# Ledger of designs, part 358: VH-VL binders against q8ixk2r445to577

Target 1, 133 residues: q8ixk2r445to577
Amino acid sequence: FFGMLQNKGLTDYCFDYNPPDENQIVGHQVILYLCHGMGQNQFFEYTSQKEIRYNTHQPEGCIAVEAGMDTLIMHLCEETAPENQKFILQEDGSLFHEQSKKCVQAARKESSDSFVPLLRDCTNSDHQKWFFK
Below, E stands for the ipSAE of ESMFold2; O stands for the ipSAE of OpenDDE; V2 stands for 0.75 times the mean of E and O plus 0.25 times the DockQ between their complexes.

## First folded at step 18 (VH-VL)

Design d13 (framework fv_cosibelimab; at its last fold request DockQ between E and O 0.85; V2 from the best seeds 0.80)
Fold by ESMFold2, look of step 18:
Structure d13 (fold): chain C 133 residues (1-133), chain A 121 residues (1-121), chain B 112 residues (1-112)
Amino acid sequence: as target 1 above (133 residues)
Amino acid sequence: EVQLVQSGAEVKKPGSSVKVSCKASGGTFSRWAISWVRQAPGQGLEWMGVIIPYFGTANYAQKFQGRVTITADESTSTAYMELSSLRSEDTAVYYCAKSRYYGRSGVFDYWGQGTLVTVSS
Amino acid sequence: NFMLTQPHSVSESPGKTVTISCTRSSGSIAYHYVQWYQQRPGSAPTTVIYEDNQRPSGVPDRFSGSIDSSSNSASLTISGLKTEDEADYYCQSYDHSTKGWVFGGGTKLTVL
C-alpha cells in the first residue's frame, strides 16, 4: 500500500511531514494537513514489515513511537523493523501500534488550529480510521 | 548548496514557442518540487506551475493551462518550461525555483537567475 | 481561488519602522503559512520570512513577520530601516483549491 494516508473522520487530511531541515529528517513529529495529491511530503508506503515509510528521502524514514509517548516521530528505517515502528492497518481501517496496544487518532493540537496523529485507546471513532489513496 | 542555472535570454516572435531550461545541482533533483514563476517588466511575481519528477506529478496555474508544459529530464537533472502561442504580453523574466515542501510549508528557498524572454515582431 | 493584496508602495525614513500588509481574500490566512520575499532590481527574489514568522539564517532580526486572524492578514515589519532595504516585497501562500501557490501583488519599499 502506498500514497496519501488519509483520515476518514477528519476529511481531506493526510499524514504530512515537514521537518525544519528537509535533509535531516530524524526526530520530528508527523502532522496532518490538507491532502494535496502531489506526492513528496505526503507520500508514504506501508510495507510487509508493517512500517509506515517516508521514502521521499534517502536514507528512508519510518514512523515510530518512543516508549511512553503518544506522538508519531520520524526515525530511520532499519533492516529489521523495530517493535516501535510496527503498525497494523486493520480491516476496519484502524491503525494499531503493536508495542503500545493503542490506535492512531487524528487530534487537534492543543491551543492550535493544527492537527496531528496521536496514540489513543482504540475506539470505533472515524477519527481513528485511515486509508491509502 | 543547491543551485539552479537557467538557459540564456531569448527573443521570440508572436505565435512561436519558447523552452527554458533549469539545470539543478546540489541535491536529489528527482524528488524536488520545481516551480516556474514569471515576472513581466515592472510587474509582480506570477506562479505558472510545478513538476515533481520522481512522482510524475505536475500542476499548472489555470491562466497557463493549455499553453504551458513543464517537463524534467532526470538523467541531466534539468527541468524545462515550454510556453506556446507567444504574445507580446508574455515578455517577462522566467524563474525556476525549488520549494522546500508542497502545501503549507512551501517556501521557495532556491531560485534560478532568471531568463528574459522578449516577444516582439 | 484567492488573492493576496498588498499596498502598492510604502516609504519611510532610515531608522524608522515600516509594516507591509498582505490580506487574503478568502479562506483563513492562519491555515496556510505565509512566506515573504525581498527582490532587488535585476535579481531573483530571496526569502526574508517563512512559515509566518521565521527568519532564514543570515536575515537580520529587524525583519519580522506576524499574522492577524481578525483582519485575515499577514504583516512584514522592518525596524531600524536601512537604505539597503529598498526593494520589492512579496508575500506568498498555498492555495488548496488549486493545489498551487499565490503571490501577493508586491510592495515597493522606498527608503528616503
Scores: ipSAE 0.691, ipTM 0.885, lowest interface PAE 1.3, mean pLDDT 92
Fold by OpenDDE, fold request of step 19:
Structure d13 (fold): chain C 133 residues (1-133), chain A 121 residues (1-121), chain B 112 residues (1-112)
Amino acid sequence: as target 1 above (133 residues)
Amino acid sequence: EVQLVQSGAEVKKPGSSVKVSCKASGGTFSRWAISWVRQAPGQGLEWMGVIIPYFGTANYAQKFQGRVTITADESTSTAYMELSSLRSEDTAVYYCAKSRYYGRSGVFDYWGQGTLVTVSS
Amino acid sequence: NFMLTQPHSVSESPGKTVTISCTRSSGSIAYHYVQWYQQRPGSAPTTVIYEDNQRPSGVPDRFSGSIDSSSNSASLTISGLKTEDEADYYCQSYDHSTKGWVFGGGTKLTVL
């Protein structure tokens, strides 16, 4: 699967990644923003290694969850996907992070009008449902 | 360093078409967004459209839909803007501009030097 | 669709401070980021502010950007004015309805 990774509950919002330096894509947080469908910062790929790749850049980035965090941070992809980069996109649209055993949920950023994907306890909420478009 | 170098000035008759080129260097052209922005004499900046060569995605301002075509050649790192059915009101300096990202973070961080297109009978 | 409205012109003496406003007609100015471009006479535009208040490398810190949600406007502030700052300034923001960008009408800054 590839393209925009869009949330079901938070209508018209997609994974979005805009590192301050377009040539240094590692270490920043993935956010949610309105889906534009033009690729680039909203183009992702779900791979057979259970990675969510940001492959608009070389070397490619892979979304990871760092220890003790609930945010999605971009790391470099590796030949063998590390445990903190493994996600299961379920048939029902839930996006499950294997290591933390949490689900990715679209959430409002504290004291902000912005949104971010965060790890939360898994529920049947549409805010935890995702699909590629 | 990123540079955008545009083709030279054009003089066109009404009803004809013009194709302006924008040669990019100093980075990964294919993954950039290249927008075209024009400026009539003494007027402001007007966004015309954009292309992302890597994805082959393009979008145009409604005002120019059906009359403008933006293309890109990744092998030469060159973007093109073709405007047809030219009229006197199309007389302007046309700029290409690089956008680092699409959407709200779509800052045009590098600009071409501009291409004057004069439309007159 | 929305419009970005700027004052037509502003003037100030060297060493002083000027502020150029950019008001969004609809939608939140704070959510969609605002960019500012400088265009000196006879030259192409250059970026002076992006994402509301970020300065590109090479842009002096006397250039600053801010957002005022209450007035739904962005502002470009130039302190310690220099003759070289005389230029047209344009604000810009993303339009999701068109998946494009909108420019303000531009402001001519004259350094007296």
Scores: ipSAE 0.920, ipTM 0.960, lowest interface PAE 0.5, mean pLDDT 97
ESMFold2 (binder alone), look of step 18: mean pLDDT 92; pTM 0.946
OpenDDE, look of step 18: ipSAE 0.329; ipTM 0.826
ESMFold2, fold request of step 19: ipSAE 0.657, 0.626, 0.635; ipTM 0.881, 0.871, 0.875
ESMFold2 (binder alone), fold request of step 19: mean pLDDT 92, 93, 92; pTM 0.946, 0.948, 0.945
OpenDDE, fold request of step 19: ipSAE 0.913, 0.916; ipTM 0.956, 0.958
ESMFold2, look of step 20: ipSAE 0.686; ipTM 0.881
ESMFold2 (binder alone), look of step 20: mean pLDDT 92; pTM 0.944
OpenDDE, look of step 20: ipSAE 0.895; ipTM 0.952
ESMFold2, fold request of step 22: ipSAE 0.583, 0.640, 0.657; ipTM 0.865, 0.877, 0.877
ESMFold2 (binder alone), fold request of step 22: mean pLDDT 92, 92, 92; pTM 0.946, 0.945, 0.945
OpenDDE, fold request of step 22: ipSAE 0.919, 0.917, 0.919; ipTM 0.960, 0.958, 0.959

Design d14 (framework fv_cosibelimab; at its last look DockQ between E and O 0.75; V2 from the best seeds 0.00; counts 0 for: pae O 3.2 > 2)
Fold by OpenDDE, look of step 18:
Structure d14 (fold): chain C 133 residues (1-133), chain A 121 residues (1-121), chain B 112 residues (1-112)
Amino acid sequence: as target 1 above (133 residues)
Amino acid sequence: EVQLVQSGAEVKKPGSSVKVSCKASGGTFSRWAISWVRQAPGQGLEWMGVIIPYFGTANYAQKFQGRVTITADESTSTAYMELSSLRSEDTAVYYCAKSRYYGRGSTFDYWGQGTLVTVSS
Amino acid sequence: NFMLTQPHSVSESPGKTVTISCTRSSGSIAYHYVQWYQQRPGSAPTTVIYEDNQRPSGVPDRFSGSIDSSSNSASLTISGLKTEDEADYYCQSYDHSNKHWVFGGGTKLTVL
């Protein structure tokens, strides 16, 4: 699966990544932004290694969850996907992070009008449903 | 250091076409979006269109749809803007501008020096 | 479709603070990043603010950006005004619906 990773509950919002420095793509948080369908910062791939890969940049980045955190941070992809980069995109649309045993949920950023994907306890909320478009 | 170097000034007659080039250096051309923005004398900035070399896709402002063609050559890291059926109102400085992405990354962080296109009979 | 509206001109004395507004006609200003560009006479535009309030390297901290959701507007504030700040300033945003870049009409800043 590849393309825009769009949220069902938060209509018209997609995974979005745009680091301040285009030559340093790691270490920043993945956010949600209005889907524009033009690739680049909203182009992701779910791989056979269960990665969510940001593959419009070289070297490629992979979404990771750092210890004790509930945010999605960009790391470099590795030849063998580390445990903190493994997700299961389930048939019901839920995006499950294996290591934390939590689901990715579209949420409002604290003290902001922006939105971010956060790890939360798994529910049947449409805000935890995702699809590639 | 990223640089955008545009072709030289053009003088054209009404009804003719002009093709302006924008050569990029100092980075990965395929990672960028190259937009064209013009500015008539004493007027504001006007976005014309954009191309992403990586995807080979171009998008145009409705005003110029059917009259402008934006292309890119990845092998030379050069973007082109061709405007046909020129009118006196097309007299302007034409800029190429680099951005990282569409949408959120839509900041034009680098600009060409501009190309003056004069349309006169 | 949306438009960005700026005042045609503003003026202020050196050392003072000036603010240039940019009002969005439709859609929430809070959900769409605004950029500001400075253009001196005979030169290409340069970025002074991006993503509402971020300042590029080399741009002095006298320049700041903000947004006001209540008025659906963005503002460029220049404190400690200097003669070198005299220029045209343009706000900009992105139209996701049409996949277009949109510029404001520009504001001429005169330093008295």
Scores: ipSAE 0.088, ipTM 0.739, lowest interface PAE 3.2, mean pLDDT 92
Fold by ESMFold2, look of step 18:
Structure d14 (fold): chain C 133 residues (1-133), chain A 121 residues (1-121), chain B 112 residues (1-112)
Amino acid sequence: as target 1 above (133 residues)
Amino acid sequence: EVQLVQSGAEVKKPGSSVKVSCKASGGTFSRWAISWVRQAPGQGLEWMGVIIPYFGTANYAQKFQGRVTITADESTSTAYMELSSLRSEDTAVYYCAKSRYYGRGSTFDYWGQGTLVTVSS
Amino acid sequence: NFMLTQPHSVSESPGKTVTISCTRSSGSIAYHYVQWYQQRPGSAPTTVIYEDNQRPSGVPDRFSGSIDSSSNSASLTISGLKTEDEADYYCQSYDHSNKHWVFGGGTKLTVL
């Protein structure tokens, strides 16, 4: 799958990556932002290694979760996907993080009007359902 | 180091077309968002449209829809803006600019030097 | 579809502080980053503030940006005003309805 990774419950919001320096993509948090449909910073690929890959940069970024954290951050992709970069996009649209046993949920970033994807206990909420478009 | 170098000034008659080039260097041109922005004498900046060559996506301001075409040649790292059916009010300096991100973080961090297009009889 | 409204001109003496406003006509200014560009006569614009309040390297720290959600506006503040700051200043933000970039009308700063 590839394109805009959208949330079912938080309509018209996509995974978005906008690091302060477009040439230094590692270590910043993935956010949710209004879908623009132009590609670039909202273009992601879901690979056979179960990575969510940011291909707009070379070398490519892969979404990761650091141990004990609930935020999605950008790491460099590796030849073999490390466990913290593996997400299962299930048929019901849930996005399951194998290592943490949690699901990705659209959530309001505390103290702001912005939204972010966070790991939460898996539920049937539409805010935990994702699809590519 | 990113640099955008534009073609030289042009004088055009009403009803004709102009095509301005913007040659990029110092980065990965194909994945950039290249916009065209114009500025009539004594007036403000006016966004005309954008292309992202790698994704094949383009978008145009409604005012110019049907008259403007923005293209890119990845092999030469050059973007082009063509404006047709020129009128005297199209007299302006035309800039190309690279934006950082689409949507949020839409910073034009590199600009070409500008190309003066004069439309008169 | 929205407009960004700036005062046509502002002026102030060297060493003083000036603030240039940028008011968004519809939609929240807080949802989309605001950029500020400086344009000296005969030159292309250059960025002085990006992402509401960040300065590019090489821009003096007397330039600052802020957002006021209650007035739906952004501000560019220049302290310790110098004659070299005399220029036109433009704000810019994102129009999600059209997926376009929008500039304010521009403000001519005169340093008396």
Scores: ipSAE 0.485, ipTM 0.818, lowest interface PAE 2.3, mean pLDDT 90
ESMFold2 (binder alone), look of step 18: mean pLDDT 90; pTM 0.923

Design d15 (framework fv_cosibelimab; at its last fold request DockQ between E and O 0.90; V2 from the best seeds 0.82)
Fold by ESMFold2, fold request of step 19:
Formats: structure tokens, sequence, C-alpha cells
Structure d15 (fold): chain C 133 residues (1-133), chain A 121 residues (1-121), chain B 112 residues (1-112)
């Protein structure tokens, strides 16, 4: 799958990546922002290695969750996907992070009107359901 | 160093078309958001539209829908803006500008020098 | 669809501080990044503030940007005014309903 990765519960919000330096994509958090429809910084690919891949900028980035954390951070993709970069996009739309055993949820950033994808205990909430468009 | 260099000034008759070029150097042109912004004499800045060359997608301000076409040639790192059915009120300086990202951040960090288009009978 | 409203002109003396406002008519100013551009007569615009309060390299720290969510406005503040600061200043932000970027009407700064 590929395109804009959208949330079912938080309508019209897409995975969005805005690192401070367009030539240094590693180490920054993925956010949720209103879908602008132009691809680019909202364009992602789900691979056969269970990666969520960002390749609009070079080198290619893969979303990871560091041990003990709940935030989605951009890492460099590797030939064989590391465990912390593996997500299962299930038939019901849930996005399961294998290593942590948690699901990606659209969440309001603490004390803010901003939204981010975070790992949370898996539920049947529409805020944990995702699809590519 | 990223630079945007635009084509030279033009004098056009009403009813004709103009095509302004914007050549990029020093970066990854295909991945940028390239906007066109115009400024009539003594007036403010007016956003006309954008292209993201890698995706081939363009989006136009409502005011220019149907008269403007924004394109890009990735092989020459050049964006183009064509405005048709010219009127005297289209007399303006036309700028191209580069942004890293579209949507949330409108940071136009590099601007072309501007191209004066004069529409007169 | 929305407007970014700026005062048409502001004036202040060299060495003093000026603040230029930019008020968003609908939608939250705080949710969409604001940029500020400086334009001297006969020249292309240049960015003095991006993403609300960040300065590009080479822009002196006497230029600062801020957001006031209660008035739904952004401000450009220039301290230690110099005669070369005399220019037009434009704010800019995102219109999600049309998926466009929008400029404010512009403010002419006169350094008396």
Amino acid sequence: as target 1 above (133 residues)
Amino acid sequence: EVQLVQSGAEVKKPGSSVKVSCKASGGTFSRWAISWVRQAPGQGLEWMGVIIPYFGTANYAQKFQGRVTITADESTSTAYMELSSLRSEDTAVYYCAKSRYYGRSGYMDVWGQGTLVTVSS
Amino acid sequence: NFMLTQPHSVSESPGKTVTISCTRSSGSIAYHYVQWYQQRPGSAPTTVIYEDNQRPSGVPDRFSGSIDSSSNSASLTISGLKTEDEADYYCQSYDHSNKHWVFGGGTKLTVL
C-alpha cells in the first residue's frame, strides 16, 4: 500500500513529516496534520517487510518506535527491517507495532491542539484505525 | 546554495498568454513545493498556485483557476507558470518561490528575482 | 477561506521597537505556521521569520515572531530599528479549506 496514511476516527488527518532540515530526515517525530492532498511530506509506503516507509526525501526513512517509548520517530531504512520498525496493518485497519505489542492511535499532544500518532494499548477505537488513500 | 533564476521581462498584448520560467540550482528540485506569487504595481503579494514536480501535482488559487497552468520539467530543474487571456490587471511582477514542505509550513526560503509582465495595448 | 489582516502602515524612530500584527479571520492562527517576509522597494521578498518564531540564517535576533492564540493573531517585532528596516512586511499562513497559502495585505514600515 502507499499514499496518504489517514485516520478513520480523526477525519481528514494524515501522517505528516516536517523535519527541521529537509536533508536530515532522521530522528524527528511523525505528526498528524490536515491532509493537503499533494503527497510529498504526507506520502508513505507500507512494504512487504512491514515498514512504513518515507521516501519523498533521500535517503529513505522508516518509522520506528524506540524501546520504552510511545512516539513514532524517523530512522534510516535498513536492508532487513529491524524489529522496532515493524508494523502490522490489519484487515480491520488497526496498525499494530510488533515489538511493543501496542497499536498506533491518533492522540492529542499533551496540553496542545496538535495531534500525533502514539502507541497505546490496542482497542477497537476508530482512532486506532488507519487506511491509505 | 539553492538559487531560483527566472526568465526576463515580457510585454504582452491583452488576450495573449505568457509563460515564465524558474530554473533551480543547488538542490533536489523534484521534491520541493514551487509556488508562484505575483505582485501588481503598488500592491501586495498574491499566491497563484504550486507544483510539486516529483508527484506532478499542481494546485491553483481559485482566482486563477482556468487561466493558469503550472508545470515542471524535472530534467532541467525548471518550473513554468503560464497565464492565458491576459488583461491589463495582470500587469505584475511574477515570483517563483521554493518551500521544503507543503501544507502546515509555508516557509518560502528561496525566491526568484521576479519577472515583470506588462500587459498593454 | 479566510483573511490575514495587517495594519496598512506603521512608523517608529530609529533605535525603537515596532510590532506588526497579523490577525486571522477564521481557523486557529496557532495551528498553522506563520511566516513573515520583508520586501524592500524593487526587490524580491525575503524571509525574516518562519514557522511562527524561527529566524533564517543571517537574520538578526532583533527580529522576532510570536503568536497570541487569544486574539488569533501573529506579531512581528523589530527592536533596535534601523533605517534599512524600512520595507513592506507580509505575513503568510495556510488555508486548509482551499489547501492554499495566503498572504496578509502587507504593512509599510516607515523608520522616521
Scores: ipSAE 0.696, ipTM 0.895, lowest interface PAE 1.3, mean pLDDT 92
Fold by OpenDDE, fold request of step 19:
Structure d15 (fold): chain C 133 residues (1-133), chain A 121 residues (1-121), chain B 112 residues (1-112)
Amino acid sequence: as target 1 above (133 residues)
Amino acid sequence: EVQLVQSGAEVKKPGSSVKVSCKASGGTFSRWAISWVRQAPGQGLEWMGVIIPYFGTANYAQKFQGRVTITADESTSTAYMELSSLRSEDTAVYYCAKSRYYGRSGYMDVWGQGTLVTVSS
Amino acid sequence: NFMLTQPHSVSESPGKTVTISCTRSSGSIAYHYVQWYQQRPGSAPTTVIYEDNQRPSGVPDRFSGSIDSSSNSASLTISGLKTEDEADYYCQSYDHSNKHWVFGGGTKLTVL
């Protein structure tokens, strides 16, 4: 699966990543923003290693969850996907993080009008449903 | 340093078409979005459309839909803007501009030198 | 769709401070980043502010950007005005409804 990773509950919002330096793409938080469908900063791929990959150019970035965090941070992809980069996009649309055993939820950023994907306890909320478009 | 070099000035008759080129150097063309922006004499900047060469995706301002075609050749790092059914009101300097991203986080950080297109009988 | 409205012209003496406004007709000015471009006579535009208040490398800190949600406007402020600052300035933002970029009408800054 690849393309825009869009949230069902938060209508018209997609994974969005805009590192300040296009040649140093790691270390920043993935956010949600209105889908534009053009690719680039809103293009992601769900791989056979259960990664969510961002950059189609080398080096490739993979979404990771750092210890003790509930945010999605871009790391470099590894030859073998580390445990903190493994997600399961389930049939019901839920995006499950294996290591934390939590689901990715579209949420409002604290003290902001912006939105971010955050790890939360898994529910049946549409805000935890994702699909590629 | 990234540079965008555009093709030379054009003089066209009404009803004809013009195709302006924009060649990029000094960076990774496939990572960028290329927008076209025009400016009529004494007027402001007008966004015409954008292409993301790597994905082959393009979007056009409503005003120009059906009359403008933006293409790109990754092998030559060149973007093109073709405007058909030219009229005198299309007389303007046409700029190409690159952006790292599209959407709200995108901004045109490098511009071509501009191409004057004159439409007259 | 929305429009970005700028004053047609502003003028000020060297060394002074000028502010150019950019008002968004609909949608939140704060939610969609505003960029500012400078265009000197006979030249292509260059970016002076991006993402509301960020300066590209090479742009002096005399240039600053801000957002006012109450008036749904962005502002470009130029302090210590210099003769070389005489130019047209354009704001630009994103329209998510049609996925277009939109420019303001531009402001001619004259250094007296």
Scores: ipSAE 0.898, ipTM 0.953, lowest interface PAE 0.5, mean pLDDT 96
ESMFold2, look of step 18: ipSAE 0.650; ipTM 0.878
ESMFold2 (binder alone), look of step 18: mean pLDDT 90; pTM 0.931
OpenDDE, look of step 18: ipSAE 0.024; ipTM 0.669
ESMFold2, fold request of step 19: ipSAE 0.662, 0.673; ipTM 0.884, 0.886
ESMFold2 (binder alone), fold request of step 19: mean pLDDT 91, 91, 91; pTM 0.936, 0.931, 0.938
OpenDDE, fold request of step 19: ipSAE 0.898, 0.890; ipTM 0.953, 0.951

Design d2 (framework fv_cosibelimab; at its last look DockQ between E and O 0.06; V2 from the best seeds 0.00; counts 0 for: pae E 8.4 > 2, placed apart)
Fold by OpenDDE, look of step 18:
Structure d2 (fold): chain C 133 residues (1-133), chain A 121 residues (1-121), chain B 112 residues (1-112)
Amino acid sequence: as target 1 above (133 residues)
Amino acid sequence: EVQLVQSGAEVKKPGSSVKVSCKASGGTFSRWAISWVRQAPGQGLEWMGVIIPYFGTANYAQKFQGRVTITADESTSTAYMELSSLRSEDTAVYYCAKTRYYGRSGVFDYWGQGTLVTVSS
Amino acid sequence: NFMLTQPHSVSESPGKTVTISCTRSSGSIAYHYVQWYQQRPGSAPTTVIYEDNQRPSGVPDRFSGSIDSSSNSASLTISGLKTEDEADYYCQSYDHSNKHWVFGGGTKLTVL
């Protein structure tokens, strides 16, 4: 699967990554923003290694969860996907992070009108449902 | 109803700077992209740059890199385009335009009325 | 990067059909949407077609857009030509590699 990764509950919002330097893409947080379909910062791929790749830049980035964190951070992809970069996109639309055993949820950023994907306990909320468009 | 209202005409000397404003209304400004496009007399449309207030970041056409600065004030829903080191060739009508956040292209779905900038000695 | 090439001018009589082409120099025309803008003298441009063939509200159905992958070009077609259609028309697309918006050179449509 590839394209925009859109949330079901938070209508018209997609995974978005906009690093300050396009040549240094790692270390920043993935956010949610209105789906625009222009590619680049909203183009992601779910791979057979269970990665969510940001592959519009070289080297390719993969979404990772750092220890003790509930945010999604961009790391470099590796030949063999590390455990903290493995996600299961289930048929029901839930996006499950294997290592943390939590689900990715569209959430409002604290004290902000912005939105971000956060790891939360898995529920049946549409805010935890995702699909590629 | 989305509207973009630009500041008035400017007459500038070569080497000076000009700053044109574009006030937006009729929607959530922070969710928009605002592009600047100019048109020299009798010439075609030329894209200059774009800003996304939500990110606070701007991108510029290579031709204007280092000479143009695009900013946005979310509190007033206003975008700005400043062009420095003005030359006679910069004489043009400058447009701001809202870029739609749909599809795989940056559609300019709403335009300001344009601002004439004349550069002459 | 890429360029969009349009004919400098086209002309046709009222009631007839006219087509304005927009050829992309590189990259697939099928992957990147093309927009068309109408500009009458002394006025700002207005959108007449977006995303290849979508028509904004208020634009008459005499205006249509199409894509030809074989020639890597887009076309704006105006049927039932009216005097009010006399204007400059610009095609536009987006350069993902350079993050630039690109316009065609524009086409002057004269209604005879």
Scores: ipSAE 0.016, ipTM 0.622, lowest interface PAE 7.3, mean pLDDT 92
Fold by ESMFold2, look of step 18:
Structure d2 (fold): chain C 133 residues (1-133), chain A 121 residues (1-121), chain B 112 residues (1-112)
Amino acid sequence: as target 1 above (133 residues)
Amino acid sequence: EVQLVQSGAEVKKPGSSVKVSCKASGGTFSRWAISWVRQAPGQGLEWMGVIIPYFGTANYAQKFQGRVTITADESTSTAYMELSSLRSEDTAVYYCAKTRYYGRSGVFDYWGQGTLVTVSS
Amino acid sequence: NFMLTQPHSVSESPGKTVTISCTRSSGSIAYHYVQWYQQRPGSAPTTVIYEDNQRPSGVPDRFSGSIDSSSNSASLTISGLKTEDEADYYCQSYDHSNKHWVFGGGTKLTVL
């Protein structure tokens, strides 16, 4: 799968990655922003290794979660996907993070009007449902 | 460092088509968002569409759907815009531009030199 | 579908301050970043403001951007006006409904 990774519950919001420097993509947080279809920042690839790749950049980025954290951040992809970079996109649209046993949920960032994807206990909420378009 | 070099000016007859090239250098072309923007004489800028070469598909402004085709050739690092069924109002300078994502926005921060397309009787 | 409306032209003397407005016809300007481009005759545009109020490296601090939610508009302000600032200026934002980028109509700045 590849394209814009959209949230079902937070209508027309997509995964978006906007590093401060286009050429230094590691270590910054993935956010949600209104889907715009203009490419790069909102285009991701879901691979057979269960990675969510930011592959409009070289070297390619892969979404990861640091141990004990709930935020999605960018790492460099590796030849074999590390466990903290593995997500299962289920048929029901849930996006399950294998290592943490939690699901990705659209959430409002504390003290702001911004939205971000965060790990939460898995539920049937539409805010935990994702699809590529 | 990033450079976009476009093909030369064209003179075309109404009803024909034109294909403008945009050769890129100074980065990872396959992962760039390359937009096409035109400017008719004495008028403002008008976004036509965008391609990311890696994905091979383009998104078009509604006004141009059915007449414009945007493509890319990764082996030559070249994007193309083809506009068909040309009319006199298609006379314009056609720019290619690289989108640079800055924070939560897309900025057209690298532009080609422009290609004048004249549609004459 | 929305439009960005700019004044057709503005003029001012060197050393003075000019403000160019950019009014969004529908949808909130506060939820979509605004960029500003400068275009000199015969040249491609260049960025002077991104993300409403940020300056790219090399753009003088006399260029500033702002957002006014009450009028649903963005503004480009150029203080200490210089003759080299004479150019066309375009605002730009995202059209969420049509999933494409929209430019304002452009403003010709004359420095007399």
Scores: ipSAE 0.012, ipTM 0.617, lowest interface PAE 8.4, mean pLDDT 86
ESMFold2 (binder alone), look of step 18: mean pLDDT 90; pTM 0.925

